# Designs tried in a protein design chat: VH-VL binders against b0r0t1r1705to1887. Part 2

Target 1, 183 residues: b0r0t1r1705to1887
Amino acid sequence: RLRVLADVSGSMYRFNGVDGRLERSMEAVCMVMEALESYEHKFKYDITGHSGDGFDIELVRCDKVPKNNKERLKVLKTMHAHSQFCMSGDYTLEGTEHAIRELAHEEADEHFVIVLSDANLERYGISPDRFARVLTSNPQVNAFAIFIGSLGDQADRLQKTLPAGRSFVAMDTKEIPQILQQI
Key: E = the ipSAE of ESMFold2; O = the ipSAE of OpenDDE; V2 = 0.75 times the mean of E and O plus 0.25 times the DockQ between their complexes.

## First folded at step 1 (VH-VL)

Design b3 (framework fv_ifabotuzumab; at its last look DockQ between E and O 0.06; V2 from the best seeds 0.00; counts 0 for: pae E 15.0 > 2, placed apart)
Fold by ESMFold2-Fast, scan of step 1:
Structure b3 (fold): chain C 183 residues (1-183), chain A 122 residues (1-122), chain B 107 residues (1-107)
Amino acid sequence: as target 1 above (183 residues)
Amino acid sequence: QVQLVQSGAEVKKPGASVKVSCKASGYTFTDYYMNWVRQAPGQGLEWMGDINPNSGKTNYDEKFQGRVTMTRDTSISTAYMELSRLRSDDTAVYYCASEGHYGYDSYAMDYWGQGTTVTVSS
Amino acid sequence: DIQMTQSPSFLSASVGDRVTITCRASQSISSYLAWYQQKPEKAPKRLIYAASTLQSGVPSRFSGSGSGTEFTLTISSLQPEDFATYYCQQYYSYPLTFGQGTKLEIK
């Protein structure tokens, strides 16, 4: 069982022109959907978003995964629209905790949570140590972070702070499928 | 009705070890980190470390590394803090404190035990 | 380690006064700051977390503000039960650290 968590907050839309954060996040979600298509029998997956409006926003449901480009585009459009019309909220830690807690109660051989995030956690006011704690909060759930399009120094600091093997940096969204294979 | 109940006062000689217990009730013990904080007579609060009661993973302040061991027993919802090679300056009240239950609340110390006085004298 | 410095260390005040205690972090801790009240021979009680969020059941005369490196705890109209020692604490980074405390006494 696998849950992917993405940031769909208002700051994603508002600052997209500065550093492309919404576009990079949408590309990452697209790459995840494409990569997981090959593993349908190994993983039942969903994708949820977090924002100022909550941390359980459905982007992809386990029982209705996208099967073609038209369906994937609908997911990306939902992600864009939500970011555009949401005022903002910093719920990365709360959303990750919720995902881990919720999946721990489901019956499966293995449980995975993957958080897609900007490596500049400090820009969002997020403590790297607290993020490390959340990722390891339940030994029955394997939680990982994939940091997308990062600042060099920030990415290096995060990998030193987070537990070995729990964080990955993707400078280009094209690296995501290979990272998923390591998880 | 969240309660943290600690073991009673201890008097130890230098070089001995002390093990303080903290029994939790009124919440799901494994869901929230347990912290240990001490306070020497007339002094401020000093963080010693924490434990994830689900995994057993610990974090210690470097000052206590090598002398402190934090453990838990999930079957009786009890956390333990053992401090070895005691010195007179380890004389203090030792507190257990669990984190809060929601969001940012979960990362600060919400519920506190009553404290355990440990006196180290020759 | 992140050093937390409180000011003042000792404060004398009268009932009805507005009291402000300051806490400074040696580096940015965002909003990962809590305030605790401790009465003699008692365990500390959390008043505020996330720099400005009031704990349930704590009187509204208590408020917290600040972010980054400078934080304040304010008691808008001091009551007799408020005479105690107050501590700030950062939970941004390990090891967790407390300020040295501010003892609030009757004038």
Scores: ipSAE 0.150, ipTM 0.696, lowest interface PAE 5.7, mean pLDDT 81
Fold by OpenDDE, look of step 2:
Structure b3 (fold): chain C 183 residues (1-183), chain A 122 residues (1-122), chain B 107 residues (1-107)
Amino acid sequence: as target 1 above (183 residues)
Amino acid sequence: QVQLVQSGAEVKKPGASVKVSCKASGYTFTDYYMNWVRQAPGQGLEWMGDINPNSGKTNYDEKFQGRVTMTRDTSISTAYMELSRLRSDDTAVYYCASEGHYGYDSYAMDYWGQGTTVTVSS
Amino acid sequence: DIQMTQSPSFLSASVGDRVTITCRASQSISSYLAWYQQKPEKAPKRLIYAASTLQSGVPSRFSGSGSGTEFTLTISSLQPEDFATYYCQQYYSYPLTFGQGTKLEIK
């Protein structure tokens, strides 16, 4: 059982013009969907978003995963639209914790939570230490973070702060499939 | 009603160990981190460490690293803090304090025990 | 470690007064700041968390503000039961750290 958590907060839209964070996020999600397509027989997965509206924004249901590019595009459009019109707020920590808690209650041989986040996590007032604690909050759930960003220094710092093996940095979204394979 | 009930006062000699217990009730013990904070007489609050009651994972202040051991018994919703190699300056009231929220509000102590006085004297 | 510095350490005020306590962090802690009230021989009570969120059951005369490195606790109209020692605490990163405290005494 796998849950992917994506940031669809207002800040993603608001500052997309500055650094393209929403576009990167959407691209990341797309890469994840594409990568997981080959593993649908092995993994039951869903994609959930978090924003100021909450941390259970449905993007992909496990019983209705995208089967083609058109369906994937629909997911991306949903992300874009949500981030544009959602309430202000960030629920990265709460969303991650919630994902971990919820997934832990589902029957599966293994449980995975993958958080797609900006490499500039601290920009949003999110402590890497706190995030690390959340990721390791339940030993029954393998929670990981994939940080998408273009800043090498920020990425390196995050890697040092977060528990070993629990975070990955993708300087390019094209790296995500490989990262997923490592998980 | 959330309650944290700590063990009674302790008097110890230097070099000895003390183990304080904190029994939680009124909430799911394993859901929130348990913190330990001490306060020397007439002094401020000092964070010692915390424990995830679910996993048993601990975080200690470096000041206490090697002397403090935090554990829990989930079957009785009880957290324990053991401090070894006691010194006179370990004389303080020791509090267990549980967090009460997830995510953003974690690390903040929402519920407090009544405190346990530990006196270290020769 | 993040150092938390409160000011003033001691404050004398009268019932009805507006009281403000300041807490400064040695580095940005975003809004991961809590305020506690402690009365003699009692355990601390959390009043504010997330810098400005009022704890359930706490009177509305208490308020918190600030972000980053500067934070304030305000009591709009001091009541007799408010005379106590107040502590700020950051929970941005380990180790968690408290301010040295502010003792609010009756004038």
Scores: ipSAE 0.373, ipTM 0.797, lowest interface PAE 1.8, mean pLDDT 91
Fold by ESMFold2, look of step 2:
Structure b3 (fold): chain C 183 residues (1-183), chain A 122 residues (1-122), chain B 107 residues (1-107)
Amino acid sequence: as target 1 above (183 residues)
Amino acid sequence: QVQLVQSGAEVKKPGASVKVSCKASGYTFTDYYMNWVRQAPGQGLEWMGDINPNSGKTNYDEKFQGRVTMTRDTSISTAYMELSRLRSDDTAVYYCASEGHYGYDSYAMDYWGQGTTVTVSS
Amino acid sequence: DIQMTQSPSFLSASVGDRVTITCRASQSISSYLAWYQQKPEKAPKRLIYAASTLQSGVPSRFSGSGSGTEFTLTISSLQPEDFATYYCQQYYSYPLTFGQGTKLEIK
C-alpha cells in the first residue's frame, strides 16, 4: 500500500515564478503517476496534498488512478488550483504523521509513505531532525523522502539521520522512476 | 457510440489454436485496458488477462500462461487473443471488455463485445 | 490469488421483493469491487464499480455497499427484468477474479 504526499501550499503557487517550485512538484507528481502505471498490480496507491487548508487533500484516489495524459492533466490542474486558493501555511510534518498513522491501520502486506519535498524545510520551521523522527516513527510503515532539484543542507542532514535508503535526492524529475524502483 | 465487435464463431480440434479479434470504435482505443474473459457452458466468468493498448504490456492469469497471447494493432483499433494447444474444456464464449482505470473526473468505461463462441471437439 | 465467494448461489424471489446478494473476498480489496448482471446468452453488464458507485444508466433500485472483505448488492424493489445471474469481481490485484455467481430466479 503506497501513499505519496505532495505540497500544494500557497507558497508553491506564489513563488513558482521565482524558482519554479510548483512546476517541479507537478512534474514530480506526473512522473510518479507514469512510473506507477506499470506497477499497478504491485501497488495500490493514492496521492494526497498538504497545504494551509490541511493535510488530507485528495489528489489521486486509490480506486480512481489516472491512466492517460488527459486524466493526469486533471490532477495537475487540481494541484495548481488548490495552491492558488488555499489558506496560508504548511502541514508537511503533520501530513506525514497522519499518513503514517492511517496506513499503519490499513491491512496490507507492506505500507509505504513517500513525501515529495522541495527541501525548503527551514522556511516552514521544520528541522530535519524532527522530520527524521516522524519518518521513522512507526516501524510498520516504510516512510521515505524525495527531495526535488536540491541537495540543500536540510536534505543532507536528513540523509545522515535516517537509515540508508530512506531519503533520496532527485536533481531532475526524470530520476523519480528509478528512485521508486529502489523502494 | 462505443462498440466492440468480435470475430465470428469457431470450431477447432484439440491441439489447434484460435485467434479472436475485437475491433473497437467510438472511443480512443489506446486510453483503456482491454480484458479477455471467457465463460464455459453453464459456468461463471473467468478472467484470462488484459493488455494495455498504448504500451502493449500484458498480464495473464497463470492458468493460461504459456498458452495465451494478447496483442493489438493500434492503427485499426483492434485487440487479439490467441489461445494455443486447445483442449475440450476450452470450449467457451470468449469476450473482450474494455474498461478504464478511474481518473480524477471518474471516467468509468465498461463495454463488452458480443462474445465469440469457440467449440473444441474431436 | 484473491478468492471471491458469493452468497447465496441461488435465490428465488418475487417481483417487488428486496433482494440482497453478498460477496466476500479472501483478503482486503479496499473498495475495488464491481457488480455485473448477466442474462442468458448475453454479455455481462456492469452495474456498480468502486463498491458503491452506480454505473451510468443503471436504475437507482440497485445499490452497493461494503469495503475491505465484505460487500453487498441490493435491489430495493425487484422488477421483471432483474431476473438474471449476478457476479462480483475484484480488481484490486492480479489476477482479476470473479465470484461464482448468484442466479436470481422467479419464485
Scores: ipSAE 0.006, ipTM 0.467, lowest interface PAE 15.8, mean pLDDT 76
ESMFold2 (binder alone), look of step 2: mean pLDDT 90; pTM 0.936
ESMFold2, look of step 5: ipSAE 0.006; ipTM 0.480
ESMFold2 (binder alone), look of step 5: mean pLDDT 91; pTM 0.936
OpenDDE, look of step 5: ipSAE 0.351; ipTM 0.774

Design b4 (framework fv_ifabotuzumab)
Fold by ESMFold2-Fast, scan of step 1:
Structure b4 (fold): chain C 183 residues (1-183), chain A 118 residues (1-118), chain B 107 residues (1-107)
Amino acid sequence: as target 1 above (183 residues)
Amino acid sequence: QVQLVQSGAEVKKPGASVKVSCKASGYTFTGYWMNWVRQAPGQGLEWMGDIYPGSGNTNYDEKFQGRVTMTRDTSISTAYMELSRLRSDDTAVYYCARGGYYEDFDSWGQGTTVTVSS
Amino acid sequence: DIQMTQSPSFLSASVGDRVTITCRASQGIISYLAWYQQKPEKAPKRLIYAASSLQSGVPSRFSGSGSGTEFTLTISSLQPEDFATYYCGQYANYPYTFGQGTKLEIK
């Protein structure tokens, strides 16, 4: 069982022109959906978003996963629209904790939570230590973070402060399928 | 129905230790953080720390660091809070409360009165 | 640490009155604020979470509002059972902190 958590906050839209964060996030979500398409028989997955409006915004349901490019595009349009019309805010810690708790209660051989995030946790007042504790809060759930962007030193520093094997840095969104295979 | 039942009142001398228990029922104990909050007579609420029963990970308020230890026993769905080197100003009602990393306290134990006096 | 300040610390009111209690955070906490009611010799009871969400089973006369640093708890028509001490608490950052409390007494 697998849940992917993505940032759909207003800051994603407003600052996209500065560093491309919304475009990078949408591309990452698209690549996740494409990578998991051939594993529907093995992994039951969903994708939820977080924003200033909450931490369980539904992007992809387990029982209605996108099966073609047209359906995947609808998910991306929902991400774009939500970011465009919602206020800024961050529920990364809340969304991660909620995902871990919910999945732990579902019957499955293994549980996975994947958090898609930029490496700028300090912008949201989140210390690496706090994030590390949330990711490891339930040993029955395998929670991982994928930091997206070209932050170089910031991303490397953050990865080194998190538990070994629980975080990955994707400088380019095309690295995401390879990272998913390692998980 | 979520229920948190705490151990009975304690009277301790300065310098002693006290260990308060909180037995949870009505939910999956390992899926929620357990917080400890105290209240001195006539005063407000003071957060002490929390523990995630599924992993044993803890967070303590700096004020209590070095004196407080939070543990749990998942086989009996019970959380413990031990406070050492007690002082008279540790006299308070101690509460356990269910919450999360970014969740408030939605269910509270009945409280355990700890009196520190010589 | 985030400091939580309530106003007023003491309030006298009559049954049927509209009562407002304010809570101020020393830094932005978005909507990570809860309101608790405590009666003498009893544990606190959650009334409101996420600044404005009403806890199941709590009467609709209670409402919360606010975001960022200024928050308000309103009781639209005070009932006899509402006389208690009210606390706000933030759960945005460790350590979690509470306001000093507002004691609501019958006039």
Scores: ipSAE 0.006, ipTM 0.481, lowest interface PAE 13.6, mean pLDDT 80

Design b6 (framework fv_ifabotuzumab)
Fold by ESMFold2-Fast, scan of step 1:
Structure b6 (fold): chain C 183 residues (1-183), chain A 121 residues (1-121), chain B 107 residues (1-107)
Amino acid sequence: as target 1 above (183 residues)
Amino acid sequence: QVQLVQSGAEVKKPGASVKVSCKASGYTFTGYYMNWVRQAPGQGLEWMGDINPNSGGTNYDEKFQGRVTMTRDTSISTAYMELSRLRSDDTAVYYCARDYYDSSGYYFDYWGQGTTVTVSS
Amino acid sequence: DIQMTQSPSFLSASVGDRVTITCRASQGISSYLAWYQQKPEKAPKRLIYAASTLQSGVPSRFSGSGSGTEFTLTISSLQPEDFATYYCQQLNSYPLTFGQGTKLEIK
């Protein structure tokens, strides 16, 4: 069982022109949907978002996964619109903790949570230490972070602070399927 | 149900090392951080550091960096705090305290009974 | 480091009194604050976490409030068993830091 958590906050839209973070995040979500389509008989997955509006924003339901390009485009348009019109708050910790707690109570052989992030956690008052604590909060759930975009100081520091094997850096979206295979 | 039981009192000479243990029971040891806090006679509480029993990762207050080492043994659900190059001002009661990770906060909920360490010649 | 300062350091009160203890953080810590009670020769006991959430089993006469940099612990009607030392703690940033403590004594 797998939940992917994506940042759909206002900063994704407003700073997209600086480093392409929203475009890269959308491409990553698209690649996740395409990669998991090949394994839909082995994995039940959903995708939720977090923003100033909340931490469990529905993007993909496990009982209604996109089956074609039109449906995948609808997911990406929802993600874009939410980032454009939402408040600038950050619910990364709340969303991750909620995902871990919720999945831990479901019947499955394995439980996975994957957090997609642009590594700007400190801007929202979230210390790397607190993020590391949440990711390792439940031994029954395998929680991972994927940092999208260039390494920068923030992404590098977070990767060194997080437990070995719990964070990955995707320099481009083409690396997402490879990272998912490692997980 | 949840218990943290610490090792007994220690008397050490200046320059020696002390290793205090904290044995956990009644919960999944690897699911919670373990913190170490000390209190000198008549003084307040001073945080020393924490350890993630799952990963072995540690965080230390700079005042103790280079002198403190925190470890754990998951097979016996026990955390350790070793303080080296002891000085007389290291005389204190040393506590372990459990810390749960959730988004409402990472707060100490259970404390050990304390271990008195006296450093004197 | 975030410095936590409590006021007052010492407080004398009578049974039945309403007492308040304040805690000030040198930087914003949102609501990541806990309050502890410590009796002589005992380990601290958590009373409140997340600034205002009462620990299960703690009497309702204890309450906490505040956010950011200003926090208050209130005991609405002091009981004999409440005479102790109280500590605030911030858990927003490493290193974790405690206030210097407030000793509550019988008048």
Scores: ipSAE 0.000, ipTM 0.500, lowest interface PAE 14.0, mean pLDDT 80

Design b7 (framework fv_ifabotuzumab)
Fold by ESMFold2-Fast, scan of step 1:
Structure b7 (fold): chain C 183 residues (1-183), chain A 123 residues (1-123), chain B 107 residues (1-107)
Amino acid sequence: as target 1 above (183 residues)
Amino acid sequence: QVQLVQSGAEVKKPGASVKVSCKASGYTFTSYYMNWVRQAPGQGLEWMGDINPSGGSTNYDEKFQGRVTMTRDTSISTAYMELSRLRSDDTAVYYCARGYDFWSGYPDYFDYWGQGTTVTVSS
Amino acid sequence: DIQMTQSPSFLSASVGDRVTITCRASQSISSYLAWYQQKPEKAPKRLIYAASSLQSGVPSRFSGSGSGTEFTLTISSLQPEDFATYYCQQSYSTPYTFGQGTKLEIK
């Protein structure tokens, strides 16, 4: 059982012109959907968004996964529109904790949560240590973070703080399929 | 049952402003974008812009930018389109139309339309 | 802006005929296209969305097909109530644009 969590907060839309964070996040979600099509027999997956308005915003349902490019574009448009209307801030910690708790109650041999992030959690007031604690909050759930962006202090600090094998860094979204294959 | 009910016909002089309303019922007003489309006599359909009723953000067609203002009042599930500095070629029927659905992710395929508001600009 | 071109502009047909209306986009719009029916003095009514999905309550004689730049609306057996003007619309990018319309008249 796999859940992918994406940031759909207002800051994604409002600061996209500065560093392309919404564009990169949407590309990452697209890459995830495309990669998981090849593993439909191995993983039952969904994708949810988080924002200050909520942490269970439905992007992809496990019983209605995108099967073609048309359906994938619908997901990306939902993600864009939600970020556009949202006026609240980052909800990464709460959204991750909710995803872990919710999946732990579903029937499956293994449970996975993958959090997509731009690696600059401190900009949102989130320390690497706090994030590490949330990712390991339930031993029944294997939670991972994929940090999208360039090499830097933030990415290095996060990889060193998080338990071995729990974080990955993608220099750009094209690396995401290879990272997913390792999970 | 979804309904969009628009305000009545308006007759305006050149240079005036007109504000058309569109009252929604039968669904969660803040869950769908509201679009505005006009149609001049004997002509086709022209998209003017949209508004996200939840946050109030708007997108306008470049042709109307600077003259059009779209707003909403969530307490009464009503969207508004105001067009200023009216010209005779703004004479048209103005429609509101329900668009993008946040939950299903379906694009702006306008599934429900208001009945239209006729705006006549004449001296 | 994406330009939508419909053909024909006018079409004369008889009840029972198979009618086809074509819509072309100036660039690829994937399957982000809708078809609308408009009767005189009435608001448009959506018939088809996502190029081929039939709107609930619309008779099955209406169908849509196509992807990319060429799209078709087909009415398999024309009925008296189908005489109207038909418009295609791209929903791929703003500003959203419509075809110029096809007026379907009784022969």
Scores: ipSAE 0.000, ipTM 0.458, lowest interface PAE 16.6, mean pLDDT 79

Design b8 (framework fv_ifabotuzumab)
Fold by ESMFold2-Fast, scan of step 1:
Structure b8 (fold): chain C 183 residues (1-183), chain A 120 residues (1-120), chain B 107 residues (1-107)
Amino acid sequence: as target 1 above (183 residues)
Amino acid sequence: QVQLVQSGAEVKKPGASVKVSCKASGYTFTSYWMNWVRQAPGQGLEWMGDIYPGSGSTNYDEKFQGRVTMTRDTSISTAYMELSRLRSDDTAVYYCAREGYDYEAWFDYWGQGTTVTVSS
Amino acid sequence: DIQMTQSPSFLSASVGDRVTITCRASQSISSWLAWYQQKPEKAPKRLIYDASSLESGVPSRFSGSGSGTEFTLTISSLQPEDFATYYCQQYNSYPYTFGQGTKLEIK
């Protein structure tokens, strides 16, 4: 069982013109949907968004996985609309905690949580050490972070702080399918 | 009614080991981190490390790495902190403190403290 | 490691005074800061968490403010039971670190 968590907060829309964060996040979610289509027989998955409005903003349901580009586009439009009209902030830490706790209660052979994030967790008030604790908080849930975009010193620092094998850095969203295969 | 109850005072010689216990009640022991903090006489608070009782995962301050071992027994909701190769400057009151992931549950309950005296 | 520095280390005040204690972090900790009160021979008691959130049961004369690297604990009208040692603590990153403490004494 797999849950992917994406940032749909208002800052994604408002600062997209500065560094393309919403555009990169939408590309990453698209790549995840396309990659997981190859694993439908192994994983029941969903994708939820987080913002100050809540942890479980529904983007993809386990029982209604996108089958074509038109359906994938609807998911991306939902992400865009939520970010555009959201007045609240980031909820990455709390959203990750919620996903881990909720999945631990579901019946499955394996449980996975994948957090899509940029490498600048400090921008959202999240310490790398605190995030590492959250990712390892339940031994029955395999939680991973995929950091998208930058390979600077912040990404290097995060990889050193997070437990071995629990974080990945994607220089380009095209690398996401390869990372998912390693998981 | 959350309670953390620690073991009694200890007097040790240099080079010995001490093992302090912290028995938790009134909450789900395996769902909250347990921290260990010490305070030397007349000094401030010093964080030593933590343990997640649900998995046994630990984090230690580098200063104590190699001398400290944190463990737990989930059947009796008890956390342990063992410090080896004791020195006179390890004389302190040792506290356990509960920590959750909610903003409100951060170091919200403390044990009463265990006095450890290291002297020749 | 993030170093926490409190100012002042010692403070003499009278009942009814407004008391301010500051805490400075060597690097940004956002709002991941708590304030504790410790009376002689007792365990610390949490007063403030998330920099400005007052613990249930703590008198409203206590307040916290600040973000990033500069934080303040204020007692608006000091009472006899407030004479104690106060500590700030960051929980932004490992290792968790405390300020050196501020001992509040009667003048």
Scores: ipSAE 0.000, ipTM 0.472, lowest interface PAE 16.2, mean pLDDT 80

Design b9 (framework fv_ifabotuzumab)
Fold by ESMFold2-Fast, scan of step 1:
Structure b9 (fold): chain C 183 residues (1-183), chain A 119 residues (1-119), chain B 107 residues (1-107)
Amino acid sequence: as target 1 above (183 residues)
Amino acid sequence: QVQLVQSGAEVKKPGASVKVSCKASGYTFTDYYMNWVRQAPGQGLEWMGDINPNSGGTNYDEKFQGRVTMTRDTSISTAYMELSRLRSDDTAVYYCARSLYGDYEFDYWGQGTTVTVSS
Amino acid sequence: DIQMTQSPSFLSASVGDRVTITCRASQDISNYLAWYQQKPEKAPKRLIYDASNLETGVPSRFSGSGSGTEFTLTISSLQPEDFATYYCQQYDNLPLTFGQGTKLEIK
């Protein structure tokens, strides 16, 4: 069982013109959906978003995964709309903790949580230590962070602080399928 | 840096209401839940409820449902807990405590507000 | 509601002793358990979160272990400042619940 968590907050939309963060996040989500499309009977997955309005925004349900490009586009449009009309605020910690807790109580051989981030945690006062604590909070759930884009020393510092094997850096969203293979 | 400062001690008569405040500083007030926990003299800790300062949504322990109201004012980063129809066994120290998602462990606590209910 | 039971409720010990406090949950709470220390007339202070993770600034003589329904707080060599009341707390489900407390006194 697998849950992907993505940031759809207002800051994603407002600052997209500065560093492309919303577009990079949308590309990452698209890559995840495409990578898992052929394995929908082996990998039960869902995708949830978080924003200043909450941390359980439904993007993809495990019982209704996108089956074609038209349905994938609908997911991306939902991400865009939420970031455009929702408040700025970061529920990365709350959303990750919630995902881990929910999956821990579901029946499955293995449980995975993947947090998509462009390493902007420090901007919202989230320290690497706090994030590390949340990622390792339940031994029954394997939680990982994928840092998207080149953020220089920010991504390097976060990866160094997080537990070994629990974070990955994708300089380009095209690297995401390869990273998922390692997880 | 993170600090929770509560209002001063209160003495009330049975049947009255009390409203305790908790002023937060050193972090983004709307990003963390605020919990209220009380402790009667010589007794243990008892969770009363929480509030999400961003949405205003609340969760209350059923034993306080109907008597407790939790609110907040985001313009001054302050949370409030009002308990009505006070009884002598409501005499306690009332604490505010910060958590992630309301059900995480408490990382910062206020200093406590003593409420005494006596006739 | 998830019931949290601590054992013992009272413990007398001497400086240098190894002490163990146990906390039992009425149902499986995974590792969603924290330990707090409370000194007279002070707010509680978190010592341990997620059953076994030591809070920054807390002395290494404190340790937590356990998962599921049985949890333990250990102080490997008691110091004078450790005489206090200790509480466990589950945060697996609402309402949040605490153990009744363990009062650690000087022998």
Scores: ipSAE 0.000, ipTM 0.468, lowest interface PAE 15.4, mean pLDDT 78

